VH-VL binders against Probable pyridoxal 5'-phosphate synthase subunit pdx2 (pdx2). Designs and how they scored, part 7

Target 1, 248 residues: Probable pyridoxal 5'-phosphate synthase subunit pdx2 (pdx2), of Dictyostelium discoideum (Social amoeba) (q54j48)
Amino acid sequence: MEELIEENNIKIGVLALQGGFKEHVEMVKSIKHCFSECENKYKYSIIVQEVKSVSDIKKLNPHGIILPGGESTSMAIIASSNNDGENIFTFLKEYIKQGNFIWGTCAGSIMLSNNVDGQKVGGQSLIGGLDVLISRNYFGRQIDSFETKINLNLKFSKNNNNSILLENFEAIFIRAPAILDVIDKENVEIIGEYIVTKKDGTKEKVITAVKQNNIIASVFHPELTNDNRFHQYFVQLVLNNHLIKIKI

## First folded at step 1 (VH-VL)

Design t2 (framework fv_tocilizumab)
Fold by ESMFold2-Fast, scan of step 1:
Structure t2 (fold): chain C 248 residues (1-248), chain A 120 residues (1-120), chain B 107 residues (1-107)
Amino acid sequence: as target 1 above (248 residues)
Amino acid sequence: QVQLQESGPGLVRPSQTLSLTCTVSGYSISSGYYWSWVRQPPGRGLEWIGYIYHSGSTTYNPSLKSRVTMLRDTSKNQFSLRLSSVTAADTAVYYCAREWLYDSGAFDIWGQGSLVTVSS
Amino acid sequence: DIQMTQSPSSLSASVGDRVTITCRASQSISSYLNWYQQKPGKAPKLLIYAASSLQSGVPSRFSGSGSGTDFTFTISSLQPEDIATYYCQQYDNLPYTFGQGTKVEIK
């Protein structure tokens, strides 16, 4: 007897309001196997679709959502002005509260953060949920963009036995934000760090990726590389959460 | 140092498609930033047309959305504007520009501008 | 769309004068406003971003202030090379929109 669940699909939505969403869709489509739990007896197909409205999200009913990089202010404005009868960011707050997984990259990481350095009174709308302090323009005009290799410590649970270290992961930083501090040190897990050498010669450590329960955030652009392992990581988290919800 | 240069026909007949190319030097357009087109009709102010993200994703001004297409050619480090069904109202100087901050909408580098006249 | 209105449409001043230009948004845009200088025959140049931040390489005589719907751009001591049209631009909502411009001439 094969241990197959009647519903054998994991559905991923990619928010397609602006910036980078096509590359995320193609990276998810490129996933041919699981890398962390390849011996899992269950067989699932991955379905990925662009979503542009609350109606799109409800129709797809995704198990996880990716918020791509782009202009965080522009994305917030587009989401707020969408004339489908409901604010997308308000819907995503509830989506996260229900225990569904969400991953924000670059601008998406800003939108998920509770504390934005230099945020003005009446500033841009945020989804929130992630207890970090993020600098929107840390790598601003001093550094236009750069590529480097970083180490990522992927966290599946608070059990060390489920951690996977990715060495020499190719990361592309494009006027990237940086996570400056973790506010909730009990629940926020650091996945990646990078040491920046500033123009004045000083060195500063910044956080490049974190996980807080069902919220994942990264400040680099894995969708612009040929390495889909971070996308594999996110999909695996979504699958693990689905299996828990159906009590398997 | 990054530079932008517009090129394309300076005269377009009504109902035809206006086509302009922006050549970028000193930076790969696929590596970052938003790359925009902004126009300035004679005697009027500046009007943002749209942008293309370094990944190829596009966003257009709703007033022009049905007539605008932006494309990138990463092998030539160029991005282009096509505006269909032109009328005399589309006569303007067309600028390509780079948006330099994630959240600022600020255009820090501009091409020199290309005058396009729509006349029969 | 957010409408941006500048005042005055044009002005003439002497070298050394303080020049003030205002920009009003049709709805609150917080501090999400940029200022540009366009000299005759040239492309616009970014001077001020986020209402009050001076762009690198721009002379300190240029400054910006304001929030919400009312914004001010100031040249503390007008120089001959400042002959230009100045534009405000909001980035609180897409589409990005510009003011109609203020032409600054020297007497």
Scores: ipSAE 0.000, ipTM 0.406, lowest interface PAE 17.1, mean pLDDT 81

Design t3 (framework fv_tocilizumab)
Fold by ESMFold2-Fast, scan of step 1:
Structure t3 (fold): chain C 248 residues (1-248), chain A 120 residues (1-120), chain B 107 residues (1-107)
Amino acid sequence: as target 1 above (248 residues)
Amino acid sequence: QVQLQESGPGLVRPSQTLSLTCTVSGYSISSGYYWSWVRQPPGRGLEWIGYIYHSGSTTYNPSLKSRVTMLRDTSKNQFSLRLSSVTAADTAVYYCARDLEYSYGWFDPWGQGSLVTVSS
Amino acid sequence: DIQMTQSPSSLSASVGDRVTITCRASQSISSYLNWYQQKPGKAPKLLIYAASSLQSGVPSRFSGSGSGTDFTFTISSLQPEDIATYYCQQSYSTPWTFGQGTKVEIK
């Protein structure tokens, strides 16, 4: 029998408002293979492009968007100052509501969170959607940046019956936020955790990555390593969503 | 260094309300963490009662929920436990403890414990 | 509620012996399990968190292992000061629940 072979494109946008976006673009471009547990009988090409405005996003029409790391306040200011006649955060809020996948790293994870610890009423603009409490200044100092190996429990299906464990995943934390609380425990799935030992010898457990339906958040920088497996995970989720939408 | 200390009456009459306060030093309860109460009847095991966060979020053990109220006083850096309609079964050492995270914690540090006897 | 079953309820061993305590959860709790030591008249003390992580200042003879539903706590070489009751506790889902305790005594 002949194999079903179809060539089609999965488009990923990377929001290019400040640093870190080029590294995400290169990581997505480096993806050659699906996970060993994935069965893909279709040939899809991955297209990745930087997007800087609502106009760019509309032209690309991406199946998924990555919000890279950086300083969340600076990103909010840049987004608010965009000269395309539309607020990027308002557009992304609707993009998410339409069922499209989004992944926020570091500052991006803050922007996707519904609750930011210590933020006053009328504070920084957020995209929202992710029902977690996140602290942007958890580690307090720039010298709290560190590199370590963590385990990630990647979630594909609801109920966590089928998941992929990534052991010894290289994670870089740069003035990292921490997810302090999962508010919607029914829909938010924990992907990663890490135990932090502070200078005073105290130990704190932090949540480092979560998934809520079509929203993925992580507080580390996988784009600064040579390990593209978390990017593979995101693209696989986007592909799975696309295949469901076209009833394959 | 963070320290917790329980205080309150050591004797409560049946049907009355048990009230205990935990005073925290070395860390502001408004700055993070969930703050818990755990009890231990004499010669028996540990039972978690509930926790409170700065935002006012509380979660109580379902077995005690109808009788439990936890409050915080951030100006005094204290959190408290009220347990209504007590019986002899509520006789226990009551500990306050810091719970590191809302859903993913462990108890460290602990207060030294306060024995509450419910007498006839 | 997640039920924690701890075994054995008590044990007696000689100084220098390897001591093993087990804890079983009624459902999967991943690695969200802690171990505490309680000496008579004292508050519990955290020894192990996240199933296998040793708390700062705790002697290296204490260790933990396991994931999912089955967990083990080990004292590699029992010392006189280790006479205590040991408790496991799941931190996966509220209400937080403890095992019934294991009383460790010296023979």
Scores: ipSAE 0.005, ipTM 0.409, lowest interface PAE 16.8, mean pLDDT 81

Design t4 (framework fv_tocilizumab)
Fold by ESMFold2-Fast, scan of step 1:
Structure t4 (fold): chain C 248 residues (1-248), chain A 118 residues (1-118), chain B 107 residues (1-107)
Amino acid sequence: as target 1 above (248 residues)
Amino acid sequence: QVQLQESGPGLVRPSQTLSLTCTVSGYSISSGYYWSWVRQPPGRGLEWIGYIYYSGSTTYNPSLKSRVTMLRDTSKNQFSLRLSSVTAADTAVYYCARGVDYWELDYWGQGSLVTVSS
Amino acid sequence: DIQMTQSPSSLSASVGDRVTITCRASQSISSYLNWYQQKPGKAPKLLIYAASSLQSGVPSRFSGSGSGTDFTFTISSLQPEDIATYYCQQSYSTPYTFGQGTKVEIK
C-alpha cells in the first residue's frame, strides 16, 4: 500500500481495438484537476495509455478502463481475430468483478450491457455486467445524428447521495444506441435522459448515461467535444476507489 | 457439474416464517448471476418469487415483496429464502435456480415440498 | 405485470407427430422468452432460451421461434419421453412471469 501511495499515479487504459480511442486518450490527457478539492489535494498524476490486448492491460495495471465507441460487432470480431477475443472480454469480466472501474461509450455501452434489444444469444459476444436493456441502433432508426445540450446528474456514492449536476452538457449522438430500461432498479443509477420525438409525433424518454457501482455507460460522444467534464467524472470515480483501497 | 439443493423444514404452521436454504456446488454464488427462487403449488403452474444478485442486491415479486427476504452466505456458498406470515396458499414445491445472462434459469434444485398446516 | 398465455392448455398426439405450442405476451418482450420442460415429479428443465436458442444437451427436435408478442415452440417428431408439461417464461421485465403450461400426452 505505501508503494502505491508513494507513486501518486492514476492509470487509465483506453481499449484501442476500434473507434474513437485517440480522442478519449486526448480528453483524459487534458484533465488538469478533479471535481473535489479534497481529492485533488493528494496530487495524483493521470497516466493514460492505449491497450490492445490482455498483455497490455496487465502491463499497465490500470485503475480504470474506457471502452470507446465504434461498431460493437467490429470490436468483437477484431478481439476474436487477435488470438482469442474471448480472452479480452473474459479478462474484462473479471476486471469488473474485482471492483475496478470501467466506462463504455456507444459501442462500449452495448458491450457492457446484459440485455441487447433484438439480439439472440450467441449472435455477438458481450462483456456484460450492466443490468439495462439497450437498443443498438436506436438513433439510426429514428434520427441518424444530432447534437444537443443535456443535463447530467453525476453520481459518486450510492449510500451518501453525493451528486453533481452538469447543466447544458454538449452531447453528440452519432448512430447512437439508447438505454431503454433499467433492469436492476436498486443498483443502476440514471445519470442522463433525453426525450426523442419520433416520426409519428410521439415522444419517448430514453436513458443516455447510467452508473452501476463500478460500471459507467453513456451513449453520446463526449470525446468529440471540447468539454472534458465527463472524463473528469470517470477519473474522479477511479481516484475515489483507489483512495478507498489504499485507505487514505 | 453445477448443482443446487434445497433444504429446510417441510412443514410450517400458519402465521410462521418459511425458511429454505439452497446449497450450490460447482460454481461460486459470489462470481456472478442471479440466484432465484420459484414455487409451484401442487397441480398448478410456476411462480417466480425473486432473486439475489451475486453482489447481494435483491429483487422480489411485488405480490410477495412485503413477506420475502433473501440472503446469501458466500462462505458456505448458500442463499436462502424467508417467507413470513404463511398461509395454506403458500403450500408449494419450492425450487432454487440459477438465472444467467438473459435471465433464463439453466440449473434448478430438485424442489422441496413445503406444506403449511397446523 | 406482463401476462403470458399459452395455447393449447393440453394436447394429445401420436409418436412421430409435429407438436406446436404457442405463447402470447400481453406486451412486447422482444426475444426474452424461454421454454421449459417439466416431467411429472421433476424440476423444470431449460430447453430454449432467447426465443430460439437451443440449450446445450437438448435434442434438436425441439425448437423455438417468434419475437415481440407471439412465440411458438415446436417438437418436430414427438417421442414417448417428451410427455411433460411445457412452460414459456418472459425474462424481459421483473416480475418474471410464466405461462399457465401446456400438458403434452401421447394418444
Scores: ipSAE 0.000, ipTM 0.411, lowest interface PAE 17.2, mean pLDDT 82

Design t5 (framework fv_tocilizumab)
Fold by ESMFold2-Fast, scan of step 1:
Structure t5 (fold): chain C 248 residues (1-248), chain A 124 residues (1-124), chain B 107 residues (1-107)
Amino acid sequence: as target 1 above (248 residues)
Amino acid sequence: QVQLQESGPGLVRPSQTLSLTCTVSGYSISSGYYWSWVRQPPGRGLEWIGYIYHSGSTTYNPSLKSRVTMLRDTSKNQFSLRLSSVTAADTAVYYCARDTYYYDSSGLDAFDIWGQGSLVTVSS
Amino acid sequence: DIQMTQSPSSLSASVGDRVTITCRASQSISSYLNWYQQKPGKAPKLLIYAASSLQSGVPSRFSGSGSGTDFTFTISSLQPEDIATYYCQQSYSTPYTFGQGTKVEIK
């Protein structure tokens, strides 16, 4: 009939320190339907807000957080200089340890990685948690940006063998990092890959998106396209986690 | 087809450095895969030494106490093994092998192509 | 390090017999287990990967099963050319480790 399903809300925070955070907010706002596993079971409203401090995050109490792209060194400095006296990165480490979902794009993917290629002792601060080796600017200065279509194998739960293939997903790479290696073979699931063809005809495979439990990382910029399916995927993971916690 | 071939001295004196080269044909080592060394002492089992990723990053077996160095020469399509401070316990057949370390390879994470092996004897 | 233990260390069987070899890991390795065949004086040859997947070009009489800590390798009908030493190997974490080997001989 009129309203046969209960209404709940899912809160998403977008870290608004630097980079493309506004585009992420608009993409989340554009989500109109339950994605995949939530189809026609519950009516959920999605609330999305920019967060700039630990105080903002505590006030929103989000079920999931998006870390947008930007210059990763500048993001780390800004995060460490938070004027409410709490280090944002320290807070996010605990947020992740509590089982809350987080998704890092581009520079955000670097911040979530445990191993950054070429990083020195005392270098850039990291949030950590994701057991991959990532390179900051894999494609070099000669390739500032490119756009291509990739296939994504979306992973929901390792136990259920459930995955969804997104074909011809538009991916924009801007001074992009690349995930070079998976360290924790059991827990890191590969979502996306890309084959780079060099001028001499040799091919290299790079990883463009992964999931490790409640941590999602991608090196491309879906927020700069008209395709909100990766944002739908993240929100669906957040919703699934929420439903498990409230025993629905 | 892809082929691997070991080369290097078959006799090394104790305390010296063992050096072996693996020549790869049919595939560029800078384009993909992990490239590994595995050894087998006479009459005994197999021991993994380490690998070099196509980017040049290396991982070594901790049991060899950092005596191991692996290098690549992309212009010759070769990767090499150096094992320092050798003793009689390092006498073995040394194999180079291709290691498939991609989860997108249908779970294949195995040594799918091997060189024929090179016997190295450590003797005074 | 993950320890891999094979049993038996050796066996003798007749042509046409069903041969089974077991491999046990000291901790869970999921399905990251491979089986190799090595004939005297030759390099090892990959037969089975991911615990149960048959490598291309390998005869269907070879099979693998198991997950976690306990794994089995089977030759359904032993042929003379199958006389070799067989090794299991975990690829779950570095350092990669091998079982001690099982020598298969004809009676």
Scores: ipSAE 0.000, ipTM 0.414, lowest interface PAE 16.7, mean pLDDT 81

Design t6 (framework fv_tocilizumab)
Fold by ESMFold2-Fast, scan of step 1:
Structure t6 (fold): chain C 248 residues (1-248), chain A 120 residues (1-120), chain B 107 residues (1-107)
Amino acid sequence: as target 1 above (248 residues)
Amino acid sequence: QVQLQESGPGLVRPSQTLSLTCTVSGYSISSDYYWSWVRQPPGRGLEWIGYIYHSGSTTYNPSLKSRVTMLRDTSKNQFSLRLSSVTAADTAVYYCARSEYLWGDYFDYWGQGSLVTVSS
Amino acid sequence: DIQMTQSPSSLSASVGDRVTITCRASQSISSYLNWYQQKPGKAPKLLIYAASSLQSGVPSRFSGSGSGTDFTFTISSLQPEDIATYYCQQYDYLPLTFGQGTKVEIK
């Protein structure tokens, strides 16, 4: 007889520099958990905390991090201040390279993207890692901010053709970016798409969510809804990765 | 003690919508767990249909997704299954079940099952 | 979808025999596999979770082992009440998928 799953904690950090970080914390907390009162000793509990510095991240030692929406230039200025002797975005680049999971939503998706529309070739990415071309305020320029239901095709691993379709997922687009193209077509998996009818009457298909290994990006605000399924998806990816690491 | 019990019509005509309700006692469906539907055609194996999270969020098997809707009635402590555009292939015993872990790792409590026959 | 294949499809054994059923996943599922017992006319009953953990109240003659793609379920000493169909089920990826079942008979 072998015990392969232990009662343990999955730790999620939410970057709390600005934006909707409190809503993300509340959504993760709404996912079922069993903390100290758990009957089943083999079940994992979820711990979520705000993180504002490299010191906070090191103290929490999270298995995954959420980068919320907000004003990306303000976030970058705050993060790059290096007041505690360590730059948070440089730390996150290394965090990602070590195989830890990260999810950027809205402004967070911009910060993770290697190519931002309107930047010069070789221009600086804030964190980088995600091989897509993203437009900063696409939806605000093409259509008004809006709420709609979309279908999401959730992907779990690159070598697994299994996916789960979330139908009628409530998506809120507020000054939202759009992913215009996938640069690394081999490694970037499309989770969501949307057909935009532009002001000139033409239609364009844009990408609303992607996964590249341990990087997840979405351009909508799931944290502003009552539907925690995308947060569940991220936590499940983090748990799967943790279990793989401890079994290697 | 947790108990689940299915109810609904045992005969449905082709092209109609199959509707079943699961009544839960001994536990509130709004407090935790996933609440699931699993079916079994006569003489065959088990097929997971989908589940509803205690908050109301749903996930469906991709093979059935276009036809499945699950709803929650917290005042009656019930959750339901609707399967549209049924054919003879949908003839099965339908079970409701509770899923213990995140994403429904396993099913720890089951209803007794309700046979639904799709026939003209 | 992760495909679960059980072998054998059916078996006959005598009371007191050791019975072994295998389950193979089409890709690695770590230890995320459960085993259920289903008696005729009844709902399935969970026996083993996480490949090797015995559910509370289940007799110790039932056990599970394995990891990755290959899993084994064993009844160490078959009893008359063990006549049933046994199913494996993976939970590493959605959709949740079951094996086709193994029918265990006495005679």
Scores: ipSAE 0.000, ipTM 0.396, lowest interface PAE 19.4, mean pLDDT 81

